VHH binders against EKC/KEOPS complex subunit cgi121 (cgi121). Designs and how they scored, part 147

Target 1, 174 residues: EKC/KEOPS complex subunit cgi121 (cgi121), of Schizosaccharomyces pombe (q9p7j3)
Amino acid sequence: MILPLFPETQVHVFVYENVSNCAAIHEQLISQNPIYDYAFLDAATILYKKQVYSAIIRALEDRRDEQMKTKTIHSEVILSLSPKTEISSAFRQFSMTKKSKNIVVVKIDSKLTEEEEFERLDKLVEGNRVEFSDEELQKLIDFKVLKKNYKLDPSTLENPLASILSSIALRGYS

## First folded at step 16 (VHH)

Design m159 (from qm1 with A109D; framework vhh_6qgx_2)
Fold by ESMFold2-Fast, scan of step 16:
Structure m159 (fold): chain B 174 residues (1-174), chain A 123 residues (1-123)
Amino acid sequence: as target 1 above (174 residues)
Amino acid sequence: QVQLVESGGGLVQAGGSLRLSCAASGFTFSDHAMAWFRRAPGKEREFVAAITYTGSYTFYTDSVKGRFTISRDHAKNTVSLQMNSLRPEDTAVYYCAATYAWDYHTERDYEYWGQGTRVTVSA
């Protein structure tokens, strides 16, 4: 996909359900294995495509402005999903865990095509690929997790998109 | 809530050894990476060493590699830093820290911090 504000930046987003090897992936992430340089998110935390894109755009803006708080653009995506500017908390809130079942994987600055990244990820992730769509994401979301992460009121839960996007855009500036 | 308490600092001669310990008070960090940072007089705080929550992977700054060893004991809920072949330039206040993230080298990565323990290495 092409982002209007970052047309030279290659972005790929993948969704996997019923992943059986999350513990193995998590070990590779904590060891900082460069093969796993992606943002690995728990799908329980993602409700909309726009939520992921908003975080990607915020991370790219921070990189452009030399204001990244984390070491990698992929860690910055994880941070950017959080309404707070706390790195450790953002990872706890949004990153996959060894017990995750469904994951969203983001790759930025790939030199590979989307199909080539699929081939790489299919070797790393033991699960079923599904379309990156609002329909598929809404099958995987945990609304209790979403409510807690974005501090949503009961009235906002019926239509949380605007609140989520506002939280991402106005992080640390409210 | 008291998160982290350091101990084991003191005065030692160059070439000597010290063992620093960091204990969690009433809280376990079984899902957190643990690290040691230090701040020398007149300098900014710098990364020293980190250990993953499993204990399987460790990371060190170049100046201490081969001399310092980080380890953790899950039963005691503690992380330790064994410092051998100490040099005057190792003189600093040493801090332990904990993070859920897997970026280990920057202060900003860490959520919980101790108050520090002072290490002085005489020539």
Scores: ipSAE 0.754, ipTM 0.872, lowest interface PAE 0.7, mean pLDDT 89

Design m16 (from qm1 with S30D; framework vhh_6qgx_2)
Fold by ESMFold2-Fast, scan of step 16:
Structure m16 (fold): chain B 174 residues (1-174), chain A 123 residues (1-123)
Amino acid sequence: as target 1 above (174 residues)
Amino acid sequence: QVQLVESGGGLVQAGGSLRLSCAASGFTFDDHAMAWFRRAPGKEREFVAAITYTGSYTFYTDSVKGRFTISRDHAKNTVSLQMNSLRPEDTAVYYCAATYAWDYHTERAYEYWGQGTRVTVSA
């Protein structure tokens, strides 16, 4: 995918369900293995495609403006999903864990085509690829997790899109 | 409440050794990476060493690699920094810090901090 405001930046987003090797992937992430230089998100935290794209755009804006708070663009995506500019909390809230079952994987600045990234990720992730769509994401979301991460009250939980996008866009000001 | 308490600082001659310890309480120690940062007189805080929550991987700033060793004890909820071949430029206040993130060199990534322990290395 090509974003209009970042036409030179290649972005790929992948969704995997029923992943059986999350503990092994997590070990690679904490060791900072460069082969795993992706944003590995817990799908339990992602409800909409727009949620992921908003975080990617925010991270790319921060990189463009030399205002990144984290060391890598992929860590900046994880941070950008959070309502607060607190790196440790953002990772606790949105990154995959050893116990994750479904994951969303973001790759920025890929030197590979989407098809080549699929082949690469299929070797790293033991799970089933599904379409990156609102329909598929809504099958994987955990509304208790979503409510806690964005501090949604019962009145906003029925239609949370605007609140989530505002939280991402206004990160650091709320 | 969350608390990180450093100990083991002091005055030592160049070439000597010190072992710093940090006792952690009030959070899930086993889920957090632990690190040491230091601030020398007149300078900003800098990364020294980090250890993953599993204890399996360690990271060091170049100036201490081969001289300092970070370790953790899950039974005691402590992280330690063994400092060998100390140099006058190692003089600093040493801080223990904890993070859930795997962005170990970034000071901003650390959620919990100790009050620091002073290390003075004389020539």
Scores: ipSAE 0.836, ipTM 0.918, lowest interface PAE 0.5, mean pLDDT 91

Design m160 (from qm1 with A109Q; framework vhh_6qgx_2)
Fold by ESMFold2-Fast, scan of step 16:
Structure m160 (fold): chain B 174 residues (1-174), chain A 123 residues (1-123)
Amino acid sequence: as target 1 above (174 residues)
Amino acid sequence: QVQLVESGGGLVQAGGSLRLSCAASGFTFSDHAMAWFRRAPGKEREFVAAITYTGSYTFYTDSVKGRFTISRDHAKNTVSLQMNSLRPEDTAVYYCAATYAWDYHTERQYEYWGQGTRVTVSA
């Protein structure tokens, strides 16, 4: 996908359901294996495509402005999903865990096509790839997790999109 | 209340050894990576060593590789730093830190910090 504000930046987003090897993937992430240089998110935390793209845009803006708080653009995406600027908490809230079952995987600055990245990820992830769409994400979300991560009250939980996007855009200002 | 308490610092001659310990409480120790940072007088904090929450992987800054060993004990909620072949340039306050993230060299990624223990290495 092409982002209007970052047209030269290649972005690929993949969604996997029923992943059986999350513990193995997590071990590769904590060991800093460069083959796994992606943002691996728990799909239980993602409700909308716009949520993911807003975090990507914020991360790219922070990189452009030389104000990244993390070492990699993929870690910055994970941080950018959080309404707070606390990196450890953001990873606890949004990154996949060894017990995750459904994941969202983001790749930025890929030198590969979407099809080539899929073939690469298919070798790393033991699960079923589904379309990156609001419809598929809504099957995988955990509203209890979403409520806690964005501090949603009952009045905003019925239509949380604006609140989520505002939290991502105003991270550090609210 | 979250607390990291360092101990084991002191004065030692060049070539000597010290073992630092950090006792953790108030958070889930078993799912956090643990690290040691140090700060010499008038300088910024720098990374020394880290260990993953599983204990399976360790990371070191180049100047301490082969001399320092980081380890953890989940039963005691402690992380330790065995420092051998100490040099005057190892003189610093040593800090224990904890993070859920995995960019271990980045100070900003650490959520919890101890108050530090002083190590002085004389020539």
Scores: ipSAE 0.770, ipTM 0.888, lowest interface PAE 0.7, mean pLDDT 91

Design m161 (from qm1 with Y110F; framework vhh_6qgx_2)
Fold by ESMFold2-Fast, scan of step 16:
Structure m161 (fold): chain B 174 residues (1-174), chain A 123 residues (1-123)
Amino acid sequence: as target 1 above (174 residues)
Amino acid sequence: QVQLVESGGGLVQAGGSLRLSCAASGFTFSDHAMAWFRRAPGKEREFVAAITYTGSYTFYTDSVKGRFTISRDHAKNTVSLQMNSLRPEDTAVYYCAATYAWDYHTERAFEYWGQGTRVTVSA
């Protein structure tokens, strides 16, 4: 996918359900294995494609403006999903865990085509690939988790898109 | 309440050794990475060493590689820093810190911090 404000930046987003090796993937992430240089998100936290793209755009804006708070663009995506600028909390809220079942994986600045990234990820992730679509994401979301992460009330929870996007767009500029 | 309590600081001669310890409570120690940072007089806090929540991987700043060893004890909820071949440039207040993230070298990534323990290395 091409982002209008970042047309030279390659962005790929993948969704896997029923992943059986999350503990093994998590071990590779904490060891900072370069092969796993992606943003690995728990699908329980993602409701919309726009939610993911808004976080990607914020991360790319922060990189452009030399305001990144983390060391990698992929960590910056994880941070950017959070309404706070607290790195540890953002990872706790949005990153995949050893107990995750469904994941969303983001790759920025790939040297590979989308097809080549799919082939690489299919070897790392033991799960079923599904379409990155609002319909598929809605099957994997945990509304209790979403409500907690974005502090949504019951009326907002019925149509939370604007609230989520507003939370991501907040710069936390202090 | 979250607490990180450092101990083991003190005065030592160049070439000597010290062992710092950090006792953690009030959070799930077993799912947090632990690190040591230090701040020398007139300088900003800098990364020294980190250990993953599994204990399987360690990271060090170049100036302490081969001299310092970080370790953790899950049963005691402690992280330790064994400092050997100490140099006057190692003089600093040493801070224990904890994070859920795997961005170990970034001070901002650490959520919980101890009050620090002072290490003075004389020439």
Scores: ipSAE 0.802, ipTM 0.901, lowest interface PAE 0.5, mean pLDDT 90

Design m162 (from qm1 with Y110L; framework vhh_6qgx_2)
Fold by ESMFold2-Fast, scan of step 16:
Structure m162 (fold): chain B 174 residues (1-174), chain A 123 residues (1-123)
Amino acid sequence: as target 1 above (174 residues)
Amino acid sequence: QVQLVESGGGLVQAGGSLRLSCAASGFTFSDHAMAWFRRAPGKEREFVAAITYTGSYTFYTDSVKGRFTISRDHAKNTVSLQMNSLRPEDTAVYYCAATYAWDYHTERALEYWGQGTRVTVSA
């Protein structure tokens, strides 16, 4: 995937449904196991590809500008999805939990091809891979979670894309 | 209302021991990591130790590794820091903190903070 201003940065995004080992993955994340250095997101929080891309771009901009607020670029992606600049809250809002069923996994700066990363993730994630597309994401979203995370009212919930992208862009400035 | 209340600070001679405790209320203790930070006179607040919400993994700053032990008690909603072989450089106000994130070393990643308990280690 090619991103504006970051054409040399290798980015892979994977979507898994019906994951049975989220508790085991979560244990590895909290132990800071370097094998699990990815952004593991709950698919219930992601409605659009552009939502994920906007968070990745913001994280890369903050890294470029030496303004990262978190320890790793993958944690910065999680933070960048949140409309507020509170790291703990962002993890509560967007990161995978031990009870998650569907996940979105982001890898930045991989030295591996997409196929090689997938082979690695297949050993870590016990679930079914689906296409990273708006159509597949819309099958996994929880609109109550989305509404709460971005503070959407009924009028914006009907067409939330612009509101979500605006919230990500304004993170840290409100 | 979220509260973290530290206790157990005091004055001790170099080589001595102290046990700090932190009582947590107003949030789900069992799904938050707990950490201790300290601020010495004239310094910024720095990471000391952390324990995962499961209690299975602990983290320490290099200067206290082998001397300090962090633990938690889910039944009492407490986290403790056992400080052995204390040195004058350990003199600081010690703060209990909680986070849902697993970025334990980053002060900004800690969501809830106590008011601190003072530890003075005499030469």
Scores: ipSAE 0.811, ipTM 0.907, lowest interface PAE 0.5, mean pLDDT 91

Design m163 (from qm1 with Y110W; framework vhh_6qgx_2)
Fold by ESMFold2-Fast, scan of step 16:
Order: C-alpha cells, then structure tokens, then sequence
Structure m163 (fold): chain B 174 residues (1-174), chain A 123 residues (1-123)
C-alpha cells in the first residue's frame, strides 16, 4: 500500500488466523532475530484497518521528525498503537504472545514486493492467511482487550473508531 | 506495588570480582526481561547487560563482554550480575531494571527501576 503522506514508503500488512507456532515466533522476537523484523501484533487488539494505518503513519512521522523512541520502525508501530508513550506497556498491550492464535503482521521499508513478502512470511507463520479487511479483523478482535487498551466506555461512545484514532494521534498527551 | 532491590555493591581492587543481585516483587517476574544499567559520576545511564524472560538469550555492552555474566533465578525472583576482571572505569552506580518489551538497549523501554547499588573499583 501507498500512504499519501509517505508515497515512497513500502507498507505491507498481513493477517493470519489459527496460527499454531506463536511460541516459536515469540522466541525469535525476544532473541531479536533480524529475519523477524516485523511488527507482530495480536489480532485480539485490532478492530479496524484505520487503527493499524494510523499507528504506521504516526511511526513514520516520528521517524521523519527524528523523534522515534524505539530502535526500529516496527517497534515504533507497536508503541504508536498505545494511548500512552510507554514502550513496555505498549508491547504488553499489543504484541503477539506465545498464546496468541491470530496475528497482524506489519512490514515497513520492504525491499521485496508484496507477493515476495507473502512467500517469506508464509514460511515463518504456520497459519491461514486472510484478507486485511475490517470484516476479517472483526472476527478476530477481543472486545474486552480493546476496551482495556483504549479505556473505552461502549455505553457512552457513539463511534469507537474515532476514539481509537484520537488516542493514537494524541499519544502521550492524554 | 513494584519493587526492585539491588545488593552486592562495594569497594574492590582492579582485577577483582563482585556479584550484584536484584530481588523483584510486585509484577510477574517470569514474563519480564531483566537488565543492569550503570551511571558513572558525571555521565548518563549506560546499558550493561540484559536477559530475556526465558533466560535463553543475553545481551551485553561491548566493554563488559567476556567479563560480566547476567543470570536469573525464577524460583527466587532474582537477577544477578557476576562482574569479573573489574576495571576502574567500571566504577558506577548499578541499576536493576525490568521490561516486557524486547528493545533492550533503549533506556526508555525499561519500565521498572531499582534505586541502585554503588560499585567502586580502585586502581
């Protein structure tokens, strides 16, 4: 995908359901294996495509402005999903865990085509690839997790999307 | 509430050894990475060593590789730093830290911090 504010930046987002090797992937992430340089998110935390794109845009803005708080752009995406500017908490809230079953994977600055990244990821992830769409994400979300991460009150909120996007855009000021 | 308590600091001669320990409470020790940072007089905090929550991987700053060893004990909720072949430039206050993230060299990524223990290495 092409982002209007970052037209030269290659961005790919992949969704996998029923992943059987999350523990093995997590081991590679904590060892900082460069082959796994992606943002591996728990799909239980993602409700909308716009949620992911907003975090990507925020991370790219922080990189452009030389204000990244993490070592990699992919870690910055994870941080940018959180309403707070706190790296450890953001990873706890949004990152894939050993017990995850469905994941969202983000790649920024790929030197590969989308098809080549699919081939590479399909070798790393033992699961079923599904479309990156609001429809598919809504099948995988855990609303209790979402409410806790964004401090949502569904009884008073008219549009959870607007609240989530505002939290991402105003990270560190709420 | 979260607490990290360091011990084992002191005065030692160059070439000597010290073992620092950090006791953790108030959070799930077994799912957090642990690290040691240090701050020498007049300098900023510097990363020294980190260990993953599994204990399977360790990371060190170049100046201490081969001399320092980080380890953890899940049963006791402790992390330790064995410091061998100490040099005067190792003189610093040593801090224990904990994080859920795997961005180990980034100071900001470490969520919980101890008060520090002082290590002085004489020439």
Amino acid sequence: as target 1 above (174 residues)
Amino acid sequence: QVQLVESGGGLVQAGGSLRLSCAASGFTFSDHAMAWFRRAPGKEREFVAAITYTGSYTFYTDSVKGRFTISRDHAKNTVSLQMNSLRPEDTAVYYCAATYAWDYHTERAWEYWGQGTRVTVSA
Scores: ipSAE 0.833, ipTM 0.916, lowest interface PAE 0.5, mean pLDDT 91

Design m164 (from qm1 with E111D; framework vhh_6qgx_2)
Fold by ESMFold2-Fast, scan of step 16:
Structure m164 (fold): chain B 174 residues (1-174), chain A 123 residues (1-123)
Amino acid sequence: as target 1 above (174 residues)
Amino acid sequence: QVQLVESGGGLVQAGGSLRLSCAASGFTFSDHAMAWFRRAPGKEREFVAAITYTGSYTFYTDSVKGRFTISRDHAKNTVSLQMNSLRPEDTAVYYCAATYAWDYHTERAYDYWGQGTRVTVSA
């Protein structure tokens, strides 16, 4: 995707289902291994492509404006998915865990092509790569987790897109 | 509910040692990274050391590397900071903090904070 406000920014998003090595990946994340400098998200928290892109755009806006609250652009994406600006809570809500089974992986500012990133990630992630599409994401979402993370009421749960996007974009009044 | 209680601060001469302890309660200690931050008079709070929730990895600011050692005890729900070869520049209030995130150097990433324990190193 070309982001209209950030046309020179390289963005890649990958989706993996049935991942068997989440505990090993999580160990690399907590050790801050530079090879794992990606936003590793639990797919149970992601319903739409636009949800991920809105968080990426918000993170890039905060970087542009020198208002990042976290150390890396990838941590800023994790924070930007949350309706609040609480870093620890955002990681608890959206980051993959050692018990995750399906993950969404975001890479920003890669020096590698999309194909080369696929080759790298396929060596790190023991799972089945699927298309980054609303159709595939809807197979992996946990609506109980989504409802809790965005504090959705029954009237918005049937069509939550606008509420989710507003929560991401208007966090801190952008 | 959540409580982090520091102890072990005091006055020590340059070259001396102190061991700080932090007792944690009211949250799941075993899934949180623990850290020490410090604030010297007239300065901002700065990162000192952190330890992952597993205890397998530690992180230190350059000025304390080789002199300070962070450790944790899951049975006692405590994190400790062993401070050796203390310098006057180490004079500060030391704070214990906890986070679920792996953004250890970022003060804002920490959910829970202790009240601090004062360390004074005389020349």
Scores: ipSAE 0.816, ipTM 0.908, lowest interface PAE 0.5, mean pLDDT 91

Design m165 (from qm1 with E111Q; framework vhh_6qgx_2)
Fold by ESMFold2-Fast, scan of step 16:
Structure m165 (fold): chain B 174 residues (1-174), chain A 123 residues (1-123)
Amino acid sequence: as target 1 above (174 residues)
Amino acid sequence: QVQLVESGGGLVQAGGSLRLSCAASGFTFSDHAMAWFRRAPGKEREFVAAITYTGSYTFYTDSVKGRFTISRDHAKNTVSLQMNSLRPEDTAVYYCAATYAWDYHTERAYQYWGQGTRVTVSA
């Protein structure tokens, strides 16, 4: 995908359900294996496509402005999903864990074609690939996790999109 | 209450050795990466070494590779830094730090910090 604000940047987002090898993937992430240079998110934390794109746009803005807080653009995406600029907490809130079952994977600045990234990821992830759509994400979300991560109250639970997007876009600027 | 308490600092001659220890309490030690940072007089903190929560992988800044070894003991909730072949430029206050993230070289990624232990290496 091409973003209007960052037309030079290639972005790919993949969704996998019923992943059986999350513990193995997590081991590769903590070892900083460069083959796993992606943002691996727990799908339990993602409700909308716009939530992911807003975090990507924020990370790209911080990179453009030389204000990244993390070492990689993919770590910056994880941080950008959080309403606060606390790296350790953001990873605890949004990154996949050894116990995750469904994941959202983001790739920015791929050296591979989109087709080649699909082929590569399908070899790393033992799960069923599904469409990156609001409909599919809604099947995988954990609303208790979402409420906790964004501090949503009952008045915003019925339509949390605006609150989530504002939290991502205005992180550190409010 | 979260606490990281460093010990083992002191004065040593160039070429000598010191072992620093850090005792952790008040958080789940077993799911956090642990690191050592240092700050020399008049300078900012810099990364020294880190170890993953599993203990399986370690990371070092170039100037200490082959001289320093980081290790952890889950049963004692401690992380240690064995410092060999010490140089005057290793003189600094050494800080123990903990993070859930796998962004080990970034000071900002660490949530919990100790107060530091002083190491002085004389020529």
Scores: ipSAE 0.831, ipTM 0.918, lowest interface PAE 0.5, mean pLDDT 91

Design m166 (from qm1 with E111N; framework vhh_6qgx_2)
Fold by ESMFold2-Fast, scan of step 16:
Structure m166 (fold): chain B 174 residues (1-174), chain A 123 residues (1-123)
Amino acid sequence: as target 1 above (174 residues)
Amino acid sequence: QVQLVESGGGLVQAGGSLRLSCAASGFTFSDHAMAWFRRAPGKEREFVAAITYTGSYTFYTDSVKGRFTISRDHAKNTVSLQMNSLRPEDTAVYYCAATYAWDYHTERAYNYWGQGTRVTVSA
């Protein structure tokens, strides 16, 4: 994937359903194993491709402007999904857990091609890879989780995209 | 109400040892990483040590590796820092902190903080 404002930056996004080894992956994440340097998100929190892209763009803008709040670009993506600037809360809201079943995986600054990242991730993730598309994401979303994370009311629930994107873009502005 | 309460600070001679303890309440201790930070006189707060929520992995700043050991007790909701071979440069207020994130070295990643316990190491 090529981002117009960051054409030099290699970005790959992968979606896995029915993942059976989330506990093992989570153990590698908390140990800071460099092989697992990706943003591992719970698919229950992601409704749209634009939601993920907006968080990636925000993280890259913060890195460009030397305003990152976290140690890695992948942690910054997790933070950027949250409407607040609270790192701990953002990880609780959006990162995968040992009980997750479906995940979205983001890789920024890959030294590998997309196919090579597929091969690497397929060895780390025991699940079924599906297309990164709004259609596939809609099958995996948990609307109760989405409502809570973005504080959506009933009037915005049927068309939440604008509210979600606004929350991501305005993160850090009260 | 979330609380982190530190204890065990005091005055000790160079080469001595101290054990700091932090009692946690008001949140799910078992799903949070725990860390110790310190602020020396005239300096900014710095990372000292962290332990994952499982207790399986520990992280240390280079200046304390081999001298300090962080541990946690899930039954008692406590995290401890065993400090050996203390140096005058270890003089600081030591703070206990908790986070759900695995960004252990970043002060901003911690949302729960104790009030601190003072450690003074005499030359």
Scores: ipSAE 0.819, ipTM 0.912, lowest interface PAE 0.5, mean pLDDT 91

Design m167 (from qm1 with E111A; framework vhh_6qgx_2)
Fold by ESMFold2-Fast, scan of step 16:
Structure m167 (fold): chain B 174 residues (1-174), chain A 123 residues (1-123)
Amino acid sequence: as target 1 above (174 residues)
Amino acid sequence: QVQLVESGGGLVQAGGSLRLSCAASGFTFSDHAMAWFRRAPGKEREFVAAITYTGSYTFYTDSVKGRFTISRDHAKNTVSLQMNSLRPEDTAVYYCAATYAWDYHTERAYAYWGQGTRVTVSA
């Protein structure tokens, strides 16, 4: 996918449900295995495509402006999902865990096509690929997790998009 | 109430050894990576070593690789740094730090910090 604000940046987003090897993937992430250089997110934390795109755009803006707080663009995506600029807490809130069952995987600056990344990820992830769509994400979300991560009140929870996007955009100013 | 308490610092001659210890409380030690950073007089804090929450992987800055060893004890909630073949340039205040993230070299990635323990290596 091409982002209008960053047309030269290759971005791929993949969604996997019923992943059976999250513990093995997590082990590779903590060891900093370069094969796993992706943002591996827990799908329980993601409700909308726009949520993911907003975090990607924020991370790319911070890279453009030489304001990255983390070492990699993929870690910056994880940080950018959080309403606060605390790296440790952002990873706790949004990154996949060994207990995750459904994941969202983001690749930025891919040298591969979307199809080639699917072939690569199919070797790493033991799960079912589904479309990156609001419909599919809404089947995987945990509203208790979403509410806690974005400090949503019950009245906002039935239509939280604007609140989530504002939290991502205003990160560091709230 | 999060607390990290370092101990084991002191004065040692070049070529000597010291073992630093850090006792952690007030958070889930077993799901945090632990690291040591140091700050030499007149300089910024720099990364020294880190160990994953599992204890299975360790990371070192090049200048200490082969001389320093980081380890952890989940039963005692401690992380340790064994420092061998010490050099005058190892003189610094050594800090223990904890993070949930796997961005080990980034100072800003660490949520919890100790007060530091002083190491002085004489020529």
Scores: ipSAE 0.831, ipTM 0.920, lowest interface PAE 0.5, mean pLDDT 91

Design m168 (from qm1 with E111T; framework vhh_6qgx_2)
Fold by ESMFold2-Fast, scan of step 16:
Structure m168 (fold): chain B 174 residues (1-174), chain A 123 residues (1-123)
Amino acid sequence: as target 1 above (174 residues)
Amino acid sequence: QVQLVESGGGLVQAGGSLRLSCAASGFTFSDHAMAWFRRAPGKEREFVAAITYTGSYTFYTDSVKGRFTISRDHAKNTVSLQMNSLRPEDTAVYYCAATYAWDYHTERAYTYWGQGTRVTVSA
């Protein structure tokens, strides 16, 4: 995928359900294995495609403006999902854990096509790939987690999109 | 209440050794990476060493590789830094820090910090 504001930046987003090797993947992430240079998110935290795209755009804006707070663009995506600019908390809130079952994987600046990244990820992730769509994400979300991460009240939780996008945007401006 | 309490600093001659310890309380030690940072007189705070929450992987700044060893004890909720072959340039206040993130070299990634322990290495 190509973003209109960043036409030279190749972005791929993959969704996997029923992943059996999250503990092994997590071990590779904490060891900083460069093969695993992706943003590995817990699908329990992601409700909309626009949520992921807003975080990607914010991370790319921070990189363009030389305002990144983290070492890699993929870590910056994880940070950008959080309503606060607190790196440790953002990783706790949004990153996959060894106990995760469903994950969203983001690749920025890929030198590979989407199909080539898929083949590469097939070797890393033991799970079922599903479409990156609002419908599939809504099957994997945990609303208790979403409410806690974005501090949503009951009325906002019934239609949270605007609140989530505002939280991502306002963190970037304040 | 989160606490990181450092100990083991002091004065030592060049070529000597010191062991720093950091006792952690008030958070889940077993799911946090631990690190040591230092600030030398007139310098900015810099990364020294980090250890993953599992203890399986360690990271070091180039100037201390082969001389310093970071380790952790989950039963005691402590992280330690064994400093061998000390040099005058190692003179600094040493800080213990904790993070859930695996962005180990980034000072901003650390949520919890100790007050620091002073290390002075005489020529």
Scores: ipSAE 0.817, ipTM 0.910, lowest interface PAE 0.5, mean pLDDT 91

